# Ledger of designs, part 5: VH-VL binders against o58714

Target 1, 254 residues: o58714
Amino acid sequence: MRVDLNSDLGESFGRYKLGLDEEVMKYITSANVACGWHAGDPLVMRKTVRLAKENDVQVGAHPGYPDLMGFGRRYMKLTPEEARNYILYQVGALYAFAKAEGLELQHVKPHGALYNAMVKEEDLARAVIEGILDFDKDLILVTLSNSRVADIAEEMGLKVAHEVFADRAYNPDGTLVPRGRPGAVIEDKEEIAERVISMVKDGGIRAINGEWVDLKVDTICVHGDNPKAVEITSYIRKVLEEEGVKIVPMKEFI
Below, E stands for the ipSAE of ESMFold2; O stands for the ipSAE of OpenDDE; V2 stands for 0.75 times the mean of E and O plus 0.25 times the DockQ between their complexes.

## First folded at step 3 (VH-VL; framework fv_relatlimab)

Design g3 (at its last look DockQ between E and O 0.16; V2 from the best seeds 0.00; counts 0 for: pae E 16.0 > 2, placed apart)
Fold by ESMFold2, look of step 4:
Structure g3 (fold): chain C 254 residues (1-254), chain A 121 residues (1-121), chain B 107 residues (1-107)
Amino acid sequence: as target 1 above (254 residues)
Amino acid sequence: QVQLQQWGAGLLKPSETLSLTCAVYGGSFSGYYWNWIRQPPGKGLEWIGEIYHSGSTNSNPSLKSRVTLSLDTSKNQFSLKLRSVTAADTAVYYCARGYYDYSGYYPFDYWGQGTLVTVSS
Amino acid sequence: EIVLTQSPATLSLSPGERATLSCRASQSVSSYLAWYQQKPGQAPRLLIYDASNRATGIPARFSGSGSGTDFTLTISSLEPEDFAVYYCQQRSNWPLTFGQGTNLEIK
């Protein structure tokens, strides 16, 4: 069995340093590189793509709402035309740096509130998918496992990777418990590891209310924003390897 | 007006199992998290765990190996069992209602009257 | 787990005075913090939820403020019935935890 490990990277901008990109890059197979709207800037984008190249990590665009102050975590109402072109713009911007380093883009993973809004708003999901297809039909969309977004992407001819979160509580309907609510974030590395094993080996997890949620697992989101997050990420990789799970980029099996 | 009434044995010997029950009156049982909290004599409060009407549980990791939470929806009751007690488990035990919706959990807005459990030694 | 540290441990004041009670979290709890009052021989009573919202039936003299790691309960003019122990409680992450309490006693 095979799984991708992805992480959000390239989130520094200007004089602000965010995350431990150099450390987490050692443990992942796919990098979601911020495209300069919710985080990142041209210098950070170039540096992050180069770092991914140096570590044989696949590069994808991490587009978000134009909301630097809110880190793309605040909902913004977009017209379908706006959403489509915001995605195209941001993917194209990151592509420029990937091309400059001799790389192709593997995937697109929407960021934050945009990622979550697509799960609930089918017209937004279609517009984002159209923006990706406008750029390159061979890109892989990363979206919430077993979501309606994944179904829409398949219907529209876009490849999809089903993403799971071992450090987040799930609602019974397969959505994530909103960050900042009690129990929404699991911080204990042993508990996170048990959840990772359940997701990969048993094909699901228990929701916050105890119901079983079936999950398709193509990629697991991991973190590198501080030393504890990097420790947890390295532990997740170790546990998966001990369970005989092959950790490879999503393009090898999607 | 919601009211929680609790009962169970108050005197235990070491290694016995503590067993408490809480009944809910004057309100809905569904849609709430039913909690147990304890307070050792002269000390602060310690959350033991919670159970949702569906049977979902979450317990304090420090106690998890010894705790069993259960419910009887036909009687609007929920129960705590704490195995292998020691003198350190001497406390007043409270049942309490917690509420969760999309906007967030409400803290414990209704509490039982408390049950003093003493473990000899 | 998230540790809540309350200060002061004991606050001695007279009726009519303003009381200020502090709660500090070991990591961010956003706004998911509650305050409880407990009188001798009684169960705790909810005062404030979500850092600043008064629970049903709680007098306006009680107010809460703060976000992240630093929180304050203020009682603007103490009444005789306000002398009790006060606990903060976070619900940002499991396990749910309480502060160690502040004893507000009559001078």
Scores: ipSAE 0.000, ipTM 0.391, lowest interface PAE 16.0, mean pLDDT 89
Fold by ESMFold2-Fast, scan of step 3:
Structure g3 (fold): chain C 254 residues (1-254), chain A 121 residues (1-121), chain B 107 residues (1-107)
Amino acid sequence: as target 1 above (254 residues)
Amino acid sequence: QVQLQQWGAGLLKPSETLSLTCAVYGGSFSGYYWNWIRQPPGKGLEWIGEIYHSGSTNSNPSLKSRVTLSLDTSKNQFSLKLRSVTAADTAVYYCARGYYDYSGYYPFDYWGQGTLVTVSS
Amino acid sequence: EIVLTQSPATLSLSPGERATLSCRASQSVSSYLAWYQQKPGQAPRLLIYDASNRATGIPARFSGSGSGTDFTLTISSLEPEDFAVYYCQQRSNWPLTFGQGTNLEIK
């Protein structure tokens, strides 16, 4: 069994000192690097790509809405043409830094509100996928496991990595339970580890209402934005390896 | 279990700076947007601004030139400063939690108790 | 700025009746609309998020519907504690904005 671990990185501005990004980079196989629209800037992008290279971590673009003040987490209505070109622009911007370091891009994982909006708006999802295909048909789209977006991408000829969230409760339809509801966020590292093993080995998890949800696990989202999150990420990797699961970049099996 | 408690000076003269602080108890500070909303007596709600735990801010354009939002992550606190106040800034001020992640944006689910700010000459 | 217009400004009903409150956006907010209840002297309470999802602890008599520019909050059978001011709020674009409120009062 093979699984990828991904984390959102490079979400700072100006000349920053590497801290938690450097720590989490030791445990992941894929870095989703901010492209300067929701977060990041040229200096941060270059440093993050270089850090990924030093840790043998694959680099992917993390494009978002043009909302630096809102960190890309608010919805914006885009025309299909805008969405397509916004994605192409952001992927191209990150690629410049990857190319300068002798790297190719592995994947694209949309950020925040864009990731969520694609699940709700099929025309937006198709436009984003077209933007990725305009750049490189061999890039992997990271999207919610068993979502309509995954189906659309596959229909359009784009490779898909099905993403799961071990620290989030699921609705019976396979979407995530919104934060703020009791049980929406799982914080106990032992419980998170049990959920990860269920997802990887049993192909699913119990939803918040107790019903079974089938999940395909290509990549697991992990966090490194605080010391506790880094500890949980380290523990997830350890538990997966102890269970015989190989932690490898998604490009090795997608 | 999550609770927001706010405090600050409630009586101001025109031209002074309003300063309010909100502390978060019983839940994670990380991953959330921390907001300020105000309500003039007998009127509706007006969003002032938000700050993400990373320090990224956004504020209402009508107030942007006068608003400063800040965080103290070591204390799980966030603060509002509104400079050059006038009588029009008289309102109850609330802090509130919002968030955004891969499940969407959950708007203000927890609010502070409110602080009446009166600006009078 | 997206302007939210609520109607009616005041709605006078009796306990047991159905209440229907409207919120209209000046441009599409997709489904990124929330509803709040506010009682005198209290902070607002979240009722509905993403147009139709009931928040934690909110009774089943509250429901939301709509998308794009036209949204509705429905209270299927009014209880005495439901008489309050209701606000809609959009989060689809900066700045976040609220409607002017609908005052639901006892007839």
Scores: ipSAE 0.039, ipTM 0.613, lowest interface PAE 6.2, mean pLDDT 87
Fold by OpenDDE, look of step 4:
Parts: structure tokens; sequence; C-alpha cells
Structure g3 (fold): chain C 254 residues (1-254), chain A 121 residues (1-121), chain B 107 residues (1-107)
């Protein structure tokens, strides 16, 4: 069994540093690099891509809403044309730096509110997928496991990596319990590890109400926002490897 | 715009079961948490419970043994049943939407008009 | 459960004045605190969420601040329509709980 570990990186900008990219990069196989709209900037993009290269980590674009002040976490109503072109622009932006550093893009993972909005809005999902297709049909779209987005992407001829979150509670319908709700975010390292094993080995997870939710597991989102997060990420990888799971970039099996 | 309309019997005798229904208009029923909140006359607010569109429920421990929440997704309605009522259950009962957008969850952005339920012998 | 204590119980002010309402939590609720306004015979109306964010359609004169256990709702310059009861509410832990309310009345 093979899985990918991905993390959102390159989200510093200007004089502001966000995250422990150098530390978490050691444990992941795919880096979602901010494209300068929700976070990041040209210097950060180059730095992050270079860091990925040094650590033999695959690079993907992490496009979001043009919402720097809100960190891409505020919903924006976009036309399909806007969405399509916003994606193309951001993917292109990161591509430039990847190319400059001798790397190829592996995937696209939308960020924040855009990521979530796609799950609920098919028109938006299609537009984003079209934007990706405009750039390169061989890219992999990272989206919520078993989401409608995944189905749409496959229908449109785009490869998909089903993403799961070990540190988030699930609703019975397979959606994530919104942040800010009690129990929505799991912080215990051991519990997270158990959940990861359940997802990978059993193909699902128990929802917040105890119901079983089937999940496709291609990539696991892990974090490097702080030392504790990095520790958990390291532990997750260790536990998976001990269970005989190979941690490899998603492109190797998708 | 989203509108919540609620209805149910407003006068009960002790030991009877309170039954209220809330209907959602002008917005999506799925993807939100639907809540019931009550307010005794002249007093503050008490959260009763919530139900997610998938049927998952959570209720106040103080009322849990007496509360049943349900959905009728075909009608975009959700309901509250409170068993074994006493005078202490006299209150204005509100249904409310647990607000959720693509940035996260924020409580109670839309409310029903409220229903006064009086429990008297 | 988390107990929210609001102060003062009653606040008497005149239009144009600045109102400051307090909400204290028995334990940390991080920033997961909301403020509601309720007028007689009406359902509560969401004013502020996550301690400092104005809900849609809420006038700029309303502002929220605080984190952890101490929160404040400020109305910079009271309008006649602002006289009502105000409740704070936490969503950090189950069950969801409200403060007992502050009655903002006209002097």
Amino acid sequence: as target 1 above (254 residues)
Amino acid sequence: QVQLQQWGAGLLKPSETLSLTCAVYGGSFSGYYWNWIRQPPGKGLEWIGEIYHSGSTNSNPSLKSRVTLSLDTSKNQFSLKLRSVTAADTAVYYCARGYYDYSGYYPFDYWGQGTLVTVSS
Amino acid sequence: EIVLTQSPATLSLSPGERATLSCRASQSVSSYLAWYQQKPGQAPRLLIYDASNRATGIPARFSGSGSGTDFTLTISSLEPEDFAVYYCQQRSNWPLTFGQGTNLEIK
C-alpha cells in the first residue's frame, strides 16, 4: 500500500513568516505551494520550490482566492470565467519558479475557502478544473476524498488524488466538521495516528456520530504550522511506515 | 434570502410532549446545522440541540434524555420533540441555522420567529 | 459547561454615547465568541462572530474584541435602535452556552 503526504507550504509573505516549511519538508512527499494570492510572494515561491527540490519533494500549485488579508479563507463569489483564469494564472505563476529551479509541477490543490467551495458548487469545480486543464491535463487535482469534485474531475479527464485529513472530524456524509466546532480538530498525536491507520488500512473513518465513512485515501494532509504539528507529522509518517505503508509522491501511483 | 418558519402547539399540560417544526425557505438545507434554542419569559437563552442535514445530532446534556431531533429533508424541515414537559419548559422556542460558509462555522445567523410554549395544568 | 457572565446587568445610556459591554467566560473559549442583539418580541440577531467579526449587514459602530476569557462588545455611538438586550455566546465547548444578557436601556 502506498500513500502520499502533503502539506501546505510557502505561505509566508514579505517580512512575515508563516509555518515551519524547512522542518515539515523532511516528512512529506508533496508540497502545496502558495501562489501569491492567499499567501506567498515571488521570493517565497522560489524559496519554497528550491527547498522542495533539496528535499526531493514534489511540488504542486496551491491556488486560492485573491484574499491575502483573509488568507484565502473568505468566500468569494467568482464567475466561472474568473475561476478558470485565476487558476490558470496562479498555476502558471508557480510553474515559472518550478521551471526555473528545474522542477516539474505534479499537482494542484486549491486552498482554503476555494477548496471547500468547490466541494459544494459544481460550476465552480468545473471552472477550476478547466483552468487546470488549460495548463496541463496531466496534472493531478487534490480534492476531498469521495467529493463530487473528484467525480467531476475524472469525468473531465483530469487525474485525481483523494485527500483525507487525520486531524479533522468527519460528518457522516464524508464532509469535514467545520473548524470552530468542538471536536472538529483532533490534537492528540496517538488519536491522529490511529485515525490515519484506520483510513489507510480500513479505507474509512468513524464520523463524529460514530457512523462509518468510506474514504479513498491517496494523500494525507499534514501540517507544519508549529513545532507540535511537525512532531505529529513525523509521528504519522513513522507509524505508517511501521505498518508497512510506503510513503511516496502521488504521481507514482496516480 | 433564507427564512425560517416554525410552528407547533403553544399550550401543553404537564407530562405531555412538546412538538415543534421548522421549515427552511430560500436557501440550501444541506451543509448546515439546524438548532433549537429556547428562552423562558424574561430570561436568557438556552441551547437545546442541533441536527446536521445528514441526521447527526447533538443536544444539551440538561435536556438530552427528553429531546429528540429529526429531519425531513424532502420538505426542508427539522423538528424538535421534548418529552415530559413541566412548567420549567415554558419558553419561547426558536429554530436557528448554524451558519456555515466556506470559511468556517459561525452560529445562528438565521432564526425562526419563535413559538411560545406554555406548560400549565 | 462554560459559564458566560455578562456585565453590567443593565446599562443606561443616551443616544450618541459609547457603550461597552463585557462578557467573561469561566474558561478559555479562544476566539469562539459571538454577540447577539435581541429586541422585545423578536428573535436574537447575530452581531459579531469569532470575537471581532461583524456579521453581514451589521453597522460599523458595533465592534467586538477579546480572546480567551474576556470579551467586549463596543457600540461607538448609540443609535435609538440599539437599545436592546445583548447576549454573548460561546461555541468552544459543548454545550453551547449564552451569557445572561446585558440590558441596554435608554437613560
Scores: ipSAE 0.285, ipTM 0.726, lowest interface PAE 1.9, mean pLDDT 94
ESMFold2 (binder alone), look of step 4: mean pLDDT 91; pTM 0.934

Design g4
Fold by ESMFold2-Fast, scan of step 3:
Structure g4 (fold): chain C 254 residues (1-254), chain A 121 residues (1-121), chain B 107 residues (1-107)
Amino acid sequence: as target 1 above (254 residues)
Amino acid sequence: QVQLQQWGAGLLKPSETLSLTCAVYGGSFSGYYWNWIRQPPGKGLEWIGEIYRSGSTNSNPSLKSRVTLSLDTSKNQFSLKLRSVTAADTAVYYCARGYYDDSGYYPFDYWGQGTLVTVSS
Amino acid sequence: EIVLTQSPATLSLSPGERATLSCRASQSVSSYLAWYQQKPGQAPRLLIYDASNRATGIPARFSGSGSGTDFTLTISSLEPEDFAVYYCQQRSNWPLTFGQGTNLEIK
């Protein structure tokens, strides 16, 4: 079985750094690089792309809502025209830095509230997908495993990598439990490892209410925004390798 | 153990300004939208407005010209001022926490105890 | 603004019976719909968010369903404490709006 490990990176800007990008790069195969709207700036984008190149990590765009104050985690109602062009703009901006380093983009993973709004709003999902297709039909869309977005993207001719979250609780419908709810975020290293193994070996996980949720695992989201998160990410990679799972970039099997 | 406690003047005359404050205990003030909702006696709920930690606000268009929302992050408090009140503003006023995250939904998961505001001459 | 219309206005049932409450939106709210319970003299209590997800501490007998414009709150077997007013609420567009309420009363 082949699995990709992805992490959201390049989310520093100005005087503020969010994570330990250099350390987490050692454990992942795909980097989702912020495009300057929820986080990042030209210098951070260039540096993050260069760091991914040095660690042989594939680069993808991580576009979000235009919300630096809320870090892209606040919902915004966009028209289809706005969504399409906002995505095209952000993907193009990151591509300039990837191209300058001699790299192509592998994928697009929408950030934060945009990522989850697409799961619930079909017109938004279609507009985002159109924006990606306007740029490059060969890009892989990273989206929530078994979501309606995955079906829409495939119907529109875009490749899909189904993403799972080992450190987030699931609702019985396969969506993520909001961060403000008790039990929404899993912090225990051993519990996270057990969840990863369940997803990979059993094809699913128990939702917060105890019901089974089927998951297709193409890529697993991991974190590097603090030293403990980096330690957990290292442990996840170790556990997967010990189980005989091949950790490779999504482009190798999507 | 998140708890919202509210206070303010309950009796007003027409044309006066309503002023209410809500304090947040036992939880983070950051990362949430802080809301005011009112309920006239025997009627349903009406959203007044929200404020985020940055000071950014959204208000119901029907009330926007009369509403001022503010916050004091050092005290974990947020406040509502409603100018030029009339008898139609008589209601129980609630403060409430709306959260956001990457799911993008803002349910009101914690509410203040409510303050009855009566506007009469 | 998005108008939410709840039906019926009043629902009279006995303990042990199934309750079905409806909420209809004037335009699509996707799944950005919540349900609240309110008892006299109390603040509303969150029951369901994102159309179908139960809030913390809410008993399994409460369930929500629907998407777009038509939503349902179901209580599978009524307990005495369930007799209250129920409100739906949307977050799809500004301003945030609530339905007019359904009064669930003892038969």
Scores: ipSAE 0.042, ipTM 0.626, lowest interface PAE 6.0, mean pLDDT 88

Design g5
Fold by ESMFold2-Fast, scan of step 3:
Structure g5 (fold): chain C 254 residues (1-254), chain A 121 residues (1-121), chain B 107 residues (1-107)
Amino acid sequence: as target 1 above (254 residues)
Amino acid sequence: QVQLQQWGAGLLKPSETLSLTCAVYGGSFSGYYWNWIRQPPGKGLEWIGEIYHSGYTNSNPSLKSRVTLSLDTSKNQFSLKLRSVTAADTAVYYCARGYYDESGYYPFDYWGQGTLVTVSS
Amino acid sequence: EIVLTQSPATLSLSPGERATLSCRASQSVSSYLAWYQQKPGQAPRLLIYDASNRATGIPARFSGSGSGTDFTLTISSLEPEDFAVYYCQQRSNWPLTFGQGTNLEIK
């Protein structure tokens, strides 16, 4: 079995911490790079793309709502035409830096409230997908495993990588439990590793209410924003490799 | 487990600055938006603003020119300053925790006890 | 800003009856709507988030429904402790806004 490991990078709130990004790059195969609307700026985007290149990590765009103050985590009502063009703009901006470094973009993973809103709003999902297709039909959309968004993207001719979160509790319907709720975030390294094994080997996980949730695992979201997160990411990779799982970029099997 | 406790001056004169502080016990500051909401006597709730643990702030446009939000992560505290108060600022002020991420925006799940602020002429 | 209008302003019922409270948004908030209960002298208490999900510890008699612009909070059989003011709140757009409240009072 092949899985991709992805991490959101270039998201320093205007303070770029190169050391932690360097550490997490050792363990991932795909980098989701902020495009300057929820986080990042031209210098951070260029540095992050270069760092990914140095570590042979694939680069994807991480577009969000135009909300630096809320880190892209506040919902915004957009018309379909606004959503389509906002995505095209952000993907194009990151592509400029990738192209300057001799790289192609592999994927697009929407950020924060936009990621969540697409799961709930079909018209928004279609508009975002149209924006990606306007740029390059061969880009892979990273979205919530087994979501309606994944079905819509495939219907519209876009490749999909189904994403899972080992450190987040799931609702019975396959959505993530909001972080504010008790039990929503799993912090124990061993428990996270057991969840990763369940997802990859058994094709699912127990929801917060105990019901089984089927998950397709193309890519696993991992974190590197602090030393503890980097340690957990390292451990996830080790456990997967010990179980015979091959860690490769999503483009090799999607 | 998580509890919010707030304090600050209760009686102000017009033109003074309101200053309130909220302390968080039993939980982490990281990853959450820390909010201020007020309620004038006999009226509904009005959102004042929020501050992310990184220091980014957002406030209600109707109050933005007078509002300053700050936090002290070493003490697990965040604070509200509201300048140039008038009688219209008389209200019970609440602090509250909010979060949002890829799974969605979480509502205010924990609230402080409230602080009555009276602005008299 | 998105304006939330709650109706009725006051609802007078007896224990054991079903309560239905409405919240209407001036524009679509998708499912990003929460309900709070406030008793005299207390801070608001979260009841429902994302239109229909019950918060931790909230009794099954409370349920939420709706999407877009029209939302409903239902209490299937009123208990004495349920007589309070109820507020809806939207999180779909900045600034965050609340409805004016519905006062659920004992008949």
Scores: ipSAE 0.043, ipTM 0.609, lowest interface PAE 5.9, mean pLDDT 88

Design g6
Fold by ESMFold2-Fast, scan of step 3:
Structure g6 (fold): chain C 254 residues (1-254), chain A 121 residues (1-121), chain B 107 residues (1-107)
Amino acid sequence: as target 1 above (254 residues)
Amino acid sequence: QVQLQQWGAGLLKPSETLSLTCAVYGGSFSDYYWNWIRQPPGKGLEWIGEIYHSGSTNSNPSLKSRVTLSLDTSKNQFSLKLRSVTAADTAVYYCARGYYDDSGYYPFDYWGQGTLVTVSS
Amino acid sequence: EIVLTQSPATLSLSPGERATLSCRASQSVSSYLAWYQQKPGQAPRLLIYDASNRATGIPARFSGSGSGTDFTLTISSLEPEDFAVYYCQQRSNWPLTFGQGTNLEIK
């Protein structure tokens, strides 16, 4: 059994958060690097790509809505033409920094509200996928496990890595419970580890209402935005390895 | 647990400025969108606008020229000013919490008690 | 702006009956639709968000369905406390808009 561990990076301002990016890099196989629209800037993008290279971590683009004030977490209505070109722009910008360091991009994982809007809006999903295909047909799209987006991407000829979240509660329809709701974010290290094992070994998890949700696990989202999150990420990796799960970049098995 | 309490002038004359304040207790003020909604007597709800803790605002275009939204993060308060009021602005005004996150938009889960504003001469 | 039209304007039913309330959008809002309940003298209460997800503390008898332009709120077996005005709301486009309301009244 093979699984990828991914984390959102390059969203830092100052040395403290850059230090946390360095710590989490030790435990992941894929880095989703902010492209300067929800977070990051040219200097942060270059430093994050170099850090990934130093730790032998695969680099992917993490494009979002053009919303620095809301960190890409606010919904925006985009036309298909806007969505397609916004993605192409952001992927191309990150690619420039990857290329300067002698690296290729592995994947694209949309950020925040864009990630979730694609699950709800088929026209948006198709436009984003077209933007990725305009750049490189061999890139892997990271999207919500068993979502309609995954089906659309495969139909359009793009490879998909199904992503799961061990620290987020699921709705019975397979979407994530919004943050700020009681039970939406799971913080207990042991509970998160049990959820990871359920997802990987049993192929699913109990939704917030108790119903079973089937999940395909290609990649698991982990966090490194604070010291406790780094500790949880380290523990997740340890538990997976003890269960005989091989942790490798998604490009090795997608 | 989270509680929104609002206050402000309830009786106004035409042309005056409406001023309402909403205070947030028992929960985080940051990372949420703080909204104002109104309801004329016997009618439905109308969204006025929202403000994020960074100071970024969005307002209903029909009211934008008359609306000013502000916040005071040190007091966990946000305020609405509506200029040049007329009888058409008579309504119950509500403050409410909304938010956007990586899971999407969550509509108004906590509301203030409401303030009846009457505009008459 | 997106106009939300609720029907019927008034629905008269008895406790124990099933209630079905409709909300129609002037253009597609995908699944970005919420439902609220309002009782006289009170602020609205969130019932359903993103078309079908129940808010915290909302009884299982409340359910939402639909996508695009046509949405339904269903109350499977009415309790006395359910007689109130119900509003739908969209977040697909700015400005945020509400329907005109459906008054659910006791027969």
Scores: ipSAE 0.030, ipTM 0.595, lowest interface PAE 6.2, mean pLDDT 88

Design g7
Fold by ESMFold2-Fast, scan of step 3:
Structure g7 (fold): chain C 254 residues (1-254), chain A 122 residues (1-122), chain B 107 residues (1-107)
Amino acid sequence: as target 1 above (254 residues)
Amino acid sequence: QVQLQQWGAGLLKPSETLSLTCAVYGGSFSGYYWNWIRQPPGKGLEWIGEIYHSGSTNSNPSLKSRVTLSLDTSKNQFSLKLRSVTAADTAVYYCARGYYYDSSGYYPFDYWGQGTLVTVSS
Amino acid sequence: EIVLTQSPATLSLSPGERATLSCRASQSVSSYLAWYQQKPGQAPRLLIYDASNRATGIPARFSGSGSGTDFTLTISSLEPEDFAVYYCQQRSNWPLTFGQGTNLEIK
């Protein structure tokens, strides 16, 4: 039983955020590094890649919409040609910094609104996957567990890591409950740990309405953007290790 | 459970600076975008801008040169300053909670302040 | 730059009737459209988000539909408290924009 822990990094210049990125690197196996379109810039990308290298953490591209003002969290209508080339550009840009440090890229995890839009829009999902394949067919796509995107990626010959969220409530259909609803975000450390164990050991979780949702768990999204999030991430790792789960980079089993 | 309460000067003269503050009660300030929206008398709604708890801001391009957004995380408050006001800035101003989230999409304005009428006249 | 056009500007109906309100976008907003209700002297109230999802506490008589450029808010059987101004709002492109409103008035 193997699982990867991933976190979104390289997205802020704050003093606390810089220190917290270093802390969270101690607990994860995969870093999703912003590619300069929703967040980051060349200096931040280089520093984040170097930090991942120092902690033996695998690097992946975290491409988003071209929306610095909205941090890539706003939907944008893209043509398939735009989506394909925007992904290729961002993956290539991060690869330059990875290559300069003697590293290869492991994966691609789309950011924010792009990640969500791919789940809903098949043409967009196919275009993004084509952009990844244009760069390197051995890259792993990180996407929502048991989503249509995962099926499309496999059909197109791209490897998939199914991602789950232990700190988010699920709808019965396997999508995430929007953050503005009561119960959408789970903040209690012990409850999050119980959810992680349910997902990994039982292959699912109770949705917000009490129905069972089947989940395939290749990678678990964790956060490190504040001290409480780092504490929760550390605890998730501890609980998984105590249950005999092997925490390894997704490339070792995907 | 979440409640927004706002205050600030309601009467201004042309060229002055509008200053409004919004306080958040009963919920987490962290992890949300905090917004300002205005409504001129008898007209529709216009988005002014947003601020994240980290201090990152985004403003409507039509107002960006005049808008300053700030926050005080110790008090769970955020503020709007609009410089060089004219009669066209007369409106009811609202603060509102919005949320951007990575995997589930954007949740729109679910909690609003009571509104502050700002009148710009001689 | 996305302009939202609501129609009709004014809709005059009686309690118990069905209300249908339209919102058209100048370009595709996918499903990223919300509906708000506003009564005189009050802040707007969120009704529907992402085209068809009812917000917490909103009565079942309110429903939303549509995608792309054409959206509809439906109130299946009007109650006296439903007579208000309704606004649509898009989050597809920055800046965020609202429609001009539809005034639902009692006949």
Scores: ipSAE 0.011, ipTM 0.510, lowest interface PAE 9.5, mean pLDDT 86

